# VH-VL binders against Autophagy-related protein 27 (ATG27): the designs that were tried, part 4

Target 1, 150 residues: Autophagy-related protein 27 (ATG27), of Vanderwaltozyma polyspora (a7tfh9r21to170)
Amino acid sequence: LKCANNRVLRKYHIDKHSAKKSVARDTPPSKTTEKWYVNPCEEHPADDIYDGCDKSDDICGIVMVDLPVFNKDPFVIKRIEATDMASFTATEESNALVLRYTGISWGQNMVAANIRYFCDKNSNEDEITSSIWANNDISIIIKGPSGCKK

## First folded at step 23 (VH-VL; from bb1 with heavy chain I101V)

Design bb5
Fold by OpenDDE, last read:
Structure bb5 (fold): chain C 150 residues (1-150), chain A 121 residues (1-121), chain B 107 residues (1-107)
Amino acid sequence: as target 1 above (150 residues)
Amino acid sequence: QVQLVQSGAEVKKPGSSVKVSCKASGYTFTDYWMNWVRQAPGQGLEWIGQIWPGDSDTRYNAKFQGRVTITVDKSTTTAYMELSSLRSEDTAVYFCARLEVEGWTEYFDYWGQGTTVTVSS
Amino acid sequence: DIQMTQSPSSLSASVGDRVTITCKASQSIRSYLNWYQQKPGKAPKFLIYKASSLQSGVPDRFSGSGSGTDFTLTISSLQPEDFATYFCQQYYSYPYTFGQGTKLEIK
């Protein structure tokens, strides 16, 4: 997105930051890693993305499975990517900046994503505090400077 | 109803300046980029620049950098384009146009009627 | 800057004809392309956005297609009011740029 061209997003510091998260958990006999990268604004080049993500993605989610018992390399099971093929809206709620994407590719399915930004003026880095699937939609919560108004 | 009404035709000498106005109505003036586009006789369209009236943020086509100034008067919801050091090549119809933005999509949905600027000795 | 080149620069056609206008970008602009119609002495009129989406109120005889560098505007059955000049416009990057125009004249 050209965030400066959006009447809502241009009011926030979202054009200067990205957020990423990697969480690994044991899933015997495998290990599962969930990775998220969120960079809505093209004004902030995506230069620190995960392998498997595209620099043009506003949102990239990757689920990887490692099966060391079978001497198999890690492989990607699921990928979510929000591109310009999706629909987008930005709204200001009482305490959050909300970005809604619809028509996001998740494998062969189309899903929606809600990203809620909460302002943290004490941090210079965005943190993904939550990523939850519900009703075929992904909900991501980010706390950091992006949620703060300029 | 959205309307963009521009000032009248101008005849200028080379080296002088021209300032064209665009009165906007029918929408929230501060929530849309206002753009300026010109069209030389029998030629295509050329984007000059844009302004966000809410805070006067501006972008210019580098071709005009240093010669063009885009401003707004929020109290009268009027945008202005001033072009200095005029040349014969600046002879054109100048349009103001509102930019609508929907996600990644951008388009000029409303245009002024155009202002003819003629530069001649 | 991204250069937009239309083809042809002009063409003659008759009412009822199928007409196709092409627009080529000097580099990929994905689908960030609009089409406008302009009649003499008037401002451009917005027709199509994102390469293939028809603006509300525009007759469905107009259609757009393409992605990357090659785009087309098609009028399935030309009507008398369709004789005009058509412009493509990219908004992939600044500065915004337009094609040189295609003048559609009556044969």
Scores: ipSAE 0.847, ipTM 0.931, lowest interface PAE 0.5, mean pLDDT 94
Fold by OpenDDE, look of step 24:
Parts: sequence; structure tokens; C-alpha cells
Structure bb5 (fold): chain C 150 residues (1-150), chain A 121 residues (1-121), chain B 107 residues (1-107)
Amino acid sequence: as target 1 above (150 residues)
Amino acid sequence: QVQLVQSGAEVKKPGSSVKVSCKASGYTFTDYWMNWVRQAPGQGLEWIGQIWPGDSDTRYNAKFQGRVTITVDKSTTTAYMELSSLRSEDTAVYFCARLEVEGWTEYFDYWGQGTTVTVSS
Amino acid sequence: DIQMTQSPSSLSASVGDRVTITCKASQSIRSYLNWYQQKPGKAPKFLIYKASSLQSGVPDRFSGSGSGTDFTLTISSLQPEDFATYFCQQYYSYPYTFGQGTKLEIK
């Protein structure tokens, strides 16, 4: 997105930051890793993205399975990506900046993503504090400077 | 209803400056990019630049290399385009146009009626 | 800058005809393309956005297609009011750029 062209997003520091999260858990006999990369604004070029994501992705979610016992490389189970074919809205709620993506791909399915930004003036980096699937939609919570108004 | 009303035709000498105005009404002036686009006789359209009236953030086509200045008066909801060091090639109809933004989509949904600027010795 | 090239520059047709105008970008602009209609002495009128989405109020005889570098505007059955100049415009990157225009004239 050209965040400066959005009347809501241009009011926030979201054009200066990105957020990423990688969570691994044991899923015997494998290990499952869930990775999220969120960079909505093209004004902030992505440079340290996960394998399998594109720099042009506003949102990239990857679930990987690793089979260490078999000495096999991890493989991707699912990927979510937002493209220019998706729909986007930005809204200001009582204490959060909310980005809604619809019509984004998750494997062979179309899903929606809600990204809620909460302002943390004491942090220099965005932190994904939650990533939850509900009703086949992904809800991501980010705490950091992006949620703060300029 | 949204309306953009521009100032009248101008006749200028080479080397002089012209300032065209665009009075906006019918919408929140500070919530949309105001753009300037010109069209030489029998030619296509050329984007000059834009301004966000809310904070006067501006973007210019590098082609004009500092010859153009876009400003606004929020109190009168009027945008201005000033072009200096005029050349005969600057002879054109100048339009102001509002930019609507929906997600990744951008388009000029409303236009002024145009202002003819003629540069001749 | 992204150059937009339209074809043809001019076209003669009759009422009821099917007309196709093409627009080519010098590089991929994905679907970030608009079409405008302009009549003599008037400002351009917005017709189509995102390559294929019809603006509200525009007759459905107008349609757009394409992505990447090649785009097409189609008028399925020309009406008298459709004779005008048509422009494509990319908003993929700054500066915004337009095609040189296609003048649609009465045969």
C-alpha cells in the first residue's frame, strides 16, 4: 500500500516499520513453525523477509513442518498473502488502528485478515503479540510505534 | 456535490510565471490529494504534481525540476499551481483533479473545467 | 518513468460497432490502470479503475481487461455519445503517467 495516500494510515507511523514473528512448537514426530511478516506500507521496503514470502506482500504467513528425525528440510504447509487483488480498509477504533484485508489467499482458500495496531510509545519496534485464527480468518495484534499517531 | 472550479485563461510571456487556482467544494478538502494535470494542444495528459491539503505534503513530477509549486489555502479550500520560467512548451490546458483512494486503487474522480495557459512572445 | 502507449492513436467507427483500444505499459503495472473519456473542451471523465472495474454510472457496454503490461478497453456497441478521446493511466508508481490517447471518430 501507498500508506501516504490513505487518509487514515498517513496519520500513523506505520510507514516506518514492519513486524515479524516466528513461533515454533513440538508436534511429534515433527516441529511446526508459524511465521508472520507484516509490512503494509511500500514506503518501508521489506528487506529481511522469510523464505517463501515476497517483498511486495503486505502480509505473509507461513506454516512450516520440520522433520528432524528424518533429517529432512522443512516444508511449507500453508501460506497467506495479500496482493493487489485483495480488498483493504483502514479504520480507527477507540484505541487501535485496524487494517482489514479481504480476499487474500491462504492455500487454495480465500480468507480475511484483521491487523490491529496498538500504540506503544516506549518501543522502537513493532511486536506481533498475537496471531489467532477465528472463523477461517486471521487476527493479528501488533504493539509498537506503528499504532501511534504522528 | 463535489465541484472543482478553476481560474480563467492566462496569456503569459516566456520567462514569466503563472498561478492557477482551483476552488474545491462539496467534500472534505483536507482528506484528498489534489492533483494538477496538463494537456498540450492535441496531446495527451501529463501529471504535474499533487498536494495533501491537510498538511501541505507535496509530490512533484521531476520533469518540472523546481519550476512548479503547488499550495493550498485551507480556509478557502483552494489549491494553487504556480509554474515559473514559462516556455512555449508550457502552453496547455491545466486541470486540477481530486484523487480518490480505495485500498490499492487510485483514480481521478473529479476534475476542474481546465485553465488555458498560453505562453507566447 | 513508466511509459504508456495506446493503439491506435485514432479510430473511425460507426454506431453499433464493437471497438477495442489497447494500452501497453513499458513495465508491469499489475492492475493499476485506469481509463478515462474526454470530449472536446471538457475534462477527462473517469470510466474504469483497476484495469477492469467499471465506475458506477458508466454504461456496461464499456469494459476493461488486462494485467501486467497489456490492457484493453472495449466498447461492445458504440453509441453516439461514445465518440471521444480515451486515455489510459497508470498509478503503479510516481509519476502518474497517461497514454497519448485514442481518438474515436465517427466513420
Scores: ipSAE 0.837, ipTM 0.921, lowest interface PAE 0.5, mean pLDDT 93
Fold by ESMFold2, fold request of step 25:
Structure bb5 (fold): chain C 150 residues (1-150), chain A 121 residues (1-121), chain B 107 residues (1-107)
Amino acid sequence: as target 1 above (150 residues)
Amino acid sequence: QVQLVQSGAEVKKPGSSVKVSCKASGYTFTDYWMNWVRQAPGQGLEWIGQIWPGDSDTRYNAKFQGRVTITVDKSTTTAYMELSSLRSEDTAVYFCARLEVEGWTEYFDYWGQGTTVTVSS
Amino acid sequence: DIQMTQSPSSLSASVGDRVTITCKASQSIRSYLNWYQQKPGKAPKFLIYKASSLQSGVPDRFSGSGSGTDFTLTISSLQPEDFATYFCQQYYSYPYTFGQGTKLEIK
C-alpha cells in the first residue's frame, strides 16, 4: 500500500514499522513453528522477513515443521499472504486504527483479516499481542508506535 | 458536487514566471492530493507534481524541480502552481486534478477546465 | 522514469467497428494502469482503473485488459461519441507518466 496516499493511514506512524511474531510448539515427532509478519506500507521496505514470505506481502502467516531426528530442512506446510490482490479498507475506531483485508486466498477458501493497531508511545517497535484465526477470519492486534497519530 | 475552477489564460515572455490557480469545491479539500498536469499543443499529458493540502507536503516531477512551486490556501480551498524561467516549450494547457485513492488504486477523478499558458517573445 | 508507449498514434474507424488500442510500459507496472478519454478542448475523462475495472457510468462497450508491461483498451462497438484521444497512465511509481495518446478519428 502507498500509505502516504491513504487519507486514514497517512495520519499514523504505520509507514515506519513492521511487526513479527514467532511461536514454537512441540508436535512430536516434529516441532511446529507459526510465524506472522505484518508490513502494510510500501514506504517501509520489507526487511528481515521470514523464509517463505514475499517482500510484497502486507500480511504473511506461515507454519513450518521441523523434523530434527531426520536432519531435514524445515518446510512450510501452511501459508497465507495478503497482497495487492486483496481488497483493503482502513477505518478508525475509538482508540484503534483498523486495517481490513478481504478476498485473501487460502487453498479453496477466501479469508478476511482485521489488523487492529493500538498506540503505545513507550515502545519503539510494534508488537503483535494477539493473533487469532477462527474459520475464515484472522484477527491480529498490534501495540506500538504505528497506532499513534503523527 | 466536486468542482475545480482554474484561472484564465496567460501570455508570458521567456524568462518570466506564471502562477495558475485552481479553486476546489464540493469535497473536503484537505483529504485529497491536488495534482498539476500539462499538455503541450497536440501532445500528451505530463505530470508536474502534487500537494497534500492538509500539511502542504509536496512531490515534484524531477523534470520541473527547481522551477515549480505548488502551494495551497486552505481558507479559500485554492491550489496554486507557479512555474518560473519560462521557455517556449512551456507553452501548454495546465490542468489541476484531484487524486482519488482506494486501497491499491489511484486515479485522477476530477479535473479543472485547463489554463492555457503561451510563452512567446 | 517508466515510459508508456501507445499504439497506434492514430486510427480511423466507422461507427459499429471494434477498435483496439495498445499501451506498453518500459518495465512491469503489474496492473497499476488507468485509461482516460479526452475530447478536443476538454479535460481528460477517467474511464478504467487497475487495467480492467470500469468506472461507474462508463458504457460496457469499453473494456481493458493486461498486466505487467502490455495493456489493451477495446471498444467493442464504436459510437459517435467515442471519437476522441485515449491515454494510458501508470501509477506504479513516481513520477506518474502517460502514454502519448491514440487519436480515434471518423472514417
Scores: ipSAE 0.651, ipTM 0.847, lowest interface PAE 1.3, mean pLDDT 91
Fold by ESMFold2, fold request of step 25:
Structure bb5 (fold): chain C 150 residues (1-150), chain A 121 residues (1-121), chain B 107 residues (1-107)
Amino acid sequence: as target 1 above (150 residues)
Amino acid sequence: QVQLVQSGAEVKKPGSSVKVSCKASGYTFTDYWMNWVRQAPGQGLEWIGQIWPGDSDTRYNAKFQGRVTITVDKSTTTAYMELSSLRSEDTAVYFCARLEVEGWTEYFDYWGQGTTVTVSS
Amino acid sequence: DIQMTQSPSSLSASVGDRVTITCKASQSIRSYLNWYQQKPGKAPKFLIYKASSLQSGVPDRFSGSGSGTDFTLTISSLQPEDFATYFCQQYYSYPYTFGQGTKLEIK
């Protein structure tokens, strides 16, 4: 996204940050890792993206399974990438900047992503504090400077 | 009804300056980039630059950097483009145009009627 | 700067004809391309955004296609009001650039 051109996003520090999170879960005999990368604005260059993400992704989600008991290499079972092929809307809630991506293809399904940014004036970095799936839609909560108005 | 109304035709000498105005109405002036585009006689279109009226943030085509100044007056919802050190090659119709931005789309949805600037000695 | 080259520069056609105008970018612009129509003495009129999406109120005889470097504008059944000059325009990178135009004339 060219965030400086968007009449909503332009009001926020969102063009200066990205956010990453990796969550691991034990699911014997496997281990499941879920990785998220959020970088909506092209004004902020992608850096240190996860393997399997593209630098042009606004959102990248990767779910990997590792079967160490069976000596199998880790493999990706799900990849979600929101790019300029998706539809986008930015809105303001009373205390959050809300980004909605729709029309993200995954297999035979369409995925939507809802990213809520909450302002944290005391943080220098964006933090993904929640990532929740419902009906093949992903909701991500980010706290940090990006949700604060300029 | 969105409307962009430009100032009248200008005849200028080489080396002088011209300032074209564009009065906007029918929309929230501070919510859209205002752009300037010119068209030499019988030729194509050339983007000059843009301004965000809310904070006067500007971008210019490098061809015009140093000779062009784009400004706004929010109280009259009017944009201005001033081009200095005029040459005969600057003879053109100058348009203002509003840029609509939605997600990954950007396009000039409304244009002024054009202002003819003629540079001759 | 990204150069936009249109073909043909001009063409003659009759009412009812199918017309295709092409636009080629000097490098990939993905689908970040618009089409405009301009009648003599008038400002350009917006037709198509993001290569293929029609603006509201544009007749469905107009269509756009393409991605990357090669794009087309098609008028499926030419009407008298369609005789004009057509421009493509990229918004992938600054400066925004336009094709040189294609003048569509009555045969």
Scores: ipSAE 0.637, ipTM 0.853, lowest interface PAE 1.5, mean pLDDT 90
Fold by OpenDDE, fold request of step 25:
Order: C-alpha cells, then sequence, then structure tokens
Structure bb5 (fold): chain C 150 residues (1-150), chain A 121 residues (1-121), chain B 107 residues (1-107)
C-alpha cells in the first residue's frame, strides 16, 4: 500500500516499520513452523523477508513442515498473500489501528486478515504479540511504534 | 455534489509565471490528494504533481521540479498551481483533479473544467 | 518513468461496431490501470479502474481487461455518444503516466 495516500494510515508511523514472527511447534511425526511478515506500506521497503515471501507482500504467512525423522527438507504447505484483487480497509477502533484484508490467498482458499496495531511509545520495534485463526480468518495483533500517531 | 471550479484562461509571455486556482466544494478538502494534470493541444495528459491539503504534503513530477509550486488555502478550500519560467511548450489546458483511494486502487474521479494557459511572444 | 503506449492512436468505426483499444506499459504495472474518456473541450471522465472494474454509472458495453503490461478497453456495441478520445493511466508508481490517447471517430 501507498500509506501516504490513505487518509487513515498517513496519520501513523506504520510507514517506517515492519513486523515478523516465527513460531515452531511439534506436530509428530513432524515439526510445524508458522512465519508471519507484516509490512503494509511500500514506503518501508521490505528487507530480510522469509523465503517464500515477496517484497511486495503487505502480509505474508507461511506454514512450513519439517520431517526430521525422514531427513527431508522442510516444505511450505500454506502461504497467505495479498493479491491485486484483494480488498483493504483501515479504521480506527478502540484505541487501535485496524487493517482489514479480504480476498487474500491462503493455499487453495481465500481468507481475510485483521491486523490490529496498538501503540507502544516505549518501543522502536513492532512486535507481533498474537496470531490467531478464527472462522477462516487470521487475526494479528501488533504492538509497537506503528500503532502510534505522528 | 463534488465540484472543482478553476480560474479563467491565461495568456503569458515566455519567462513569466502563471498561477491557476481550483476551488473545491462538496467534500472534505483535507482528506484527498488534489492533483494537477495538463494537456498540450492535440496531445495526451501529463501529471504535474499533487498536494495533501491537510498538511500541504506535496509530490511533483521531476520534469517540473524547480518550476512548479502547488499550494492550498484550507480556509477557502482552494488549490493553486504556479508554474514559472514559462515556455511555449507550457501552452496547454491545465486541470485539477481529485484522487480517490480505495486500498491499492487510485483514480481521478472528479476534475476541474480546465484552464487554458497560452505562452507566446 | 513508466511509459504507456496506446494502439491505435486513432480509428474510425460505425455505430454498433465492436471496438478494442490497447494499452501497453513499459514494465509490469500489475492491474493498476485506469481508463478515461474525454470529449472535446471537456475534462477526462473516469470509466474503469483496476484494469477491469467498471465505474458506477458507466454503461455495460464498456469493459476492460489485462494485467502486467498489456491491457484492453472494449466497447461491445458502439453508440453515438462513445465517439471520443480514450486514455489509459497507470498508478503503479510515481509519476503517474498516461497513454497518448486513442481518438475514436465516426466512419
Amino acid sequence: as target 1 above (150 residues)
Amino acid sequence: QVQLVQSGAEVKKPGSSVKVSCKASGYTFTDYWMNWVRQAPGQGLEWIGQIWPGDSDTRYNAKFQGRVTITVDKSTTTAYMELSSLRSEDTAVYFCARLEVEGWTEYFDYWGQGTTVTVSS
Amino acid sequence: DIQMTQSPSSLSASVGDRVTITCKASQSIRSYLNWYQQKPGKAPKFLIYKASSLQSGVPDRFSGSGSGTDFTLTISSLQPEDFATYFCQQYYSYPYTFGQGTKLEIK
């Protein structure tokens, strides 16, 4: 997104930051790793992104499966990405900046993503504090400077 | 009803400057980029620049950098485009246009009626 | 800058004809393309956004298609009021750029 062109987003420091998270869990006989990279504004060029993500992605979610017992390389089973036909809205709700993406690709499915930004004036980095799937939608909570108004 | 009403035609000498106005009404002036686009006789459209009236943030086409200044008067909801060091090649119809933004989508939904600027010796 | 090239620059057609105008970008602009209609002495009129989405109020005979570098505007059955100049416009990156225009004249 061109955040400066959005009447809501231009009010926030979201154009200066990105957020990423990687969580691994045992899923016998495999291990599953869920990775998220959130960089909504093109004014902040993506860097050090996860393999499988594009620099143009506002939101990238990757689920990787490792099969160490079989000594197989990890493989991606699902990826979420915004497409040109996706919809986007930015709103201010309950002291949070909320970004809603609809019609984004998640494997073979189309899903929605809700990203809630909460301001943390004491931090210079965005932190993904929560990532939860509910009703085929992903909800992400980010705490950091991006949620703060300029 | 959104309306953009521009100032009248101008005739200028080479080397002089021209300032065109665009009076906006019918919407929240500070919540949309106001753009300037020109069209030389029988030619295509050329984007000049834009301004965010809320804080006067501006973007210019590098082709015009140094010669064009875009400003606004929020109290009168009027945008201005001033072009200096005029040349014969600057002869054109100048339009103001509002930019609507929906997610990744951007388009000029409302335009002024145009202002003819003629530069001749 | 991204160059936008329309084809043809001009064409003649009759009422009822199917007309297709092409717009080519010098690099991929994904689907970030608009189409405008302009009549003599008037400002451009917004027709299509995101390559294929029809603006509310625009007749169904107008349609857009394409992605990447190649785009088309189609008028399925030309009406008298459709004779005008048409412009494509990319908003993938700054500066915004337009095609040189396609003048649609009555045969």
Scores: ipSAE 0.853, ipTM 0.936, lowest interface PAE 0.5, mean pLDDT 94

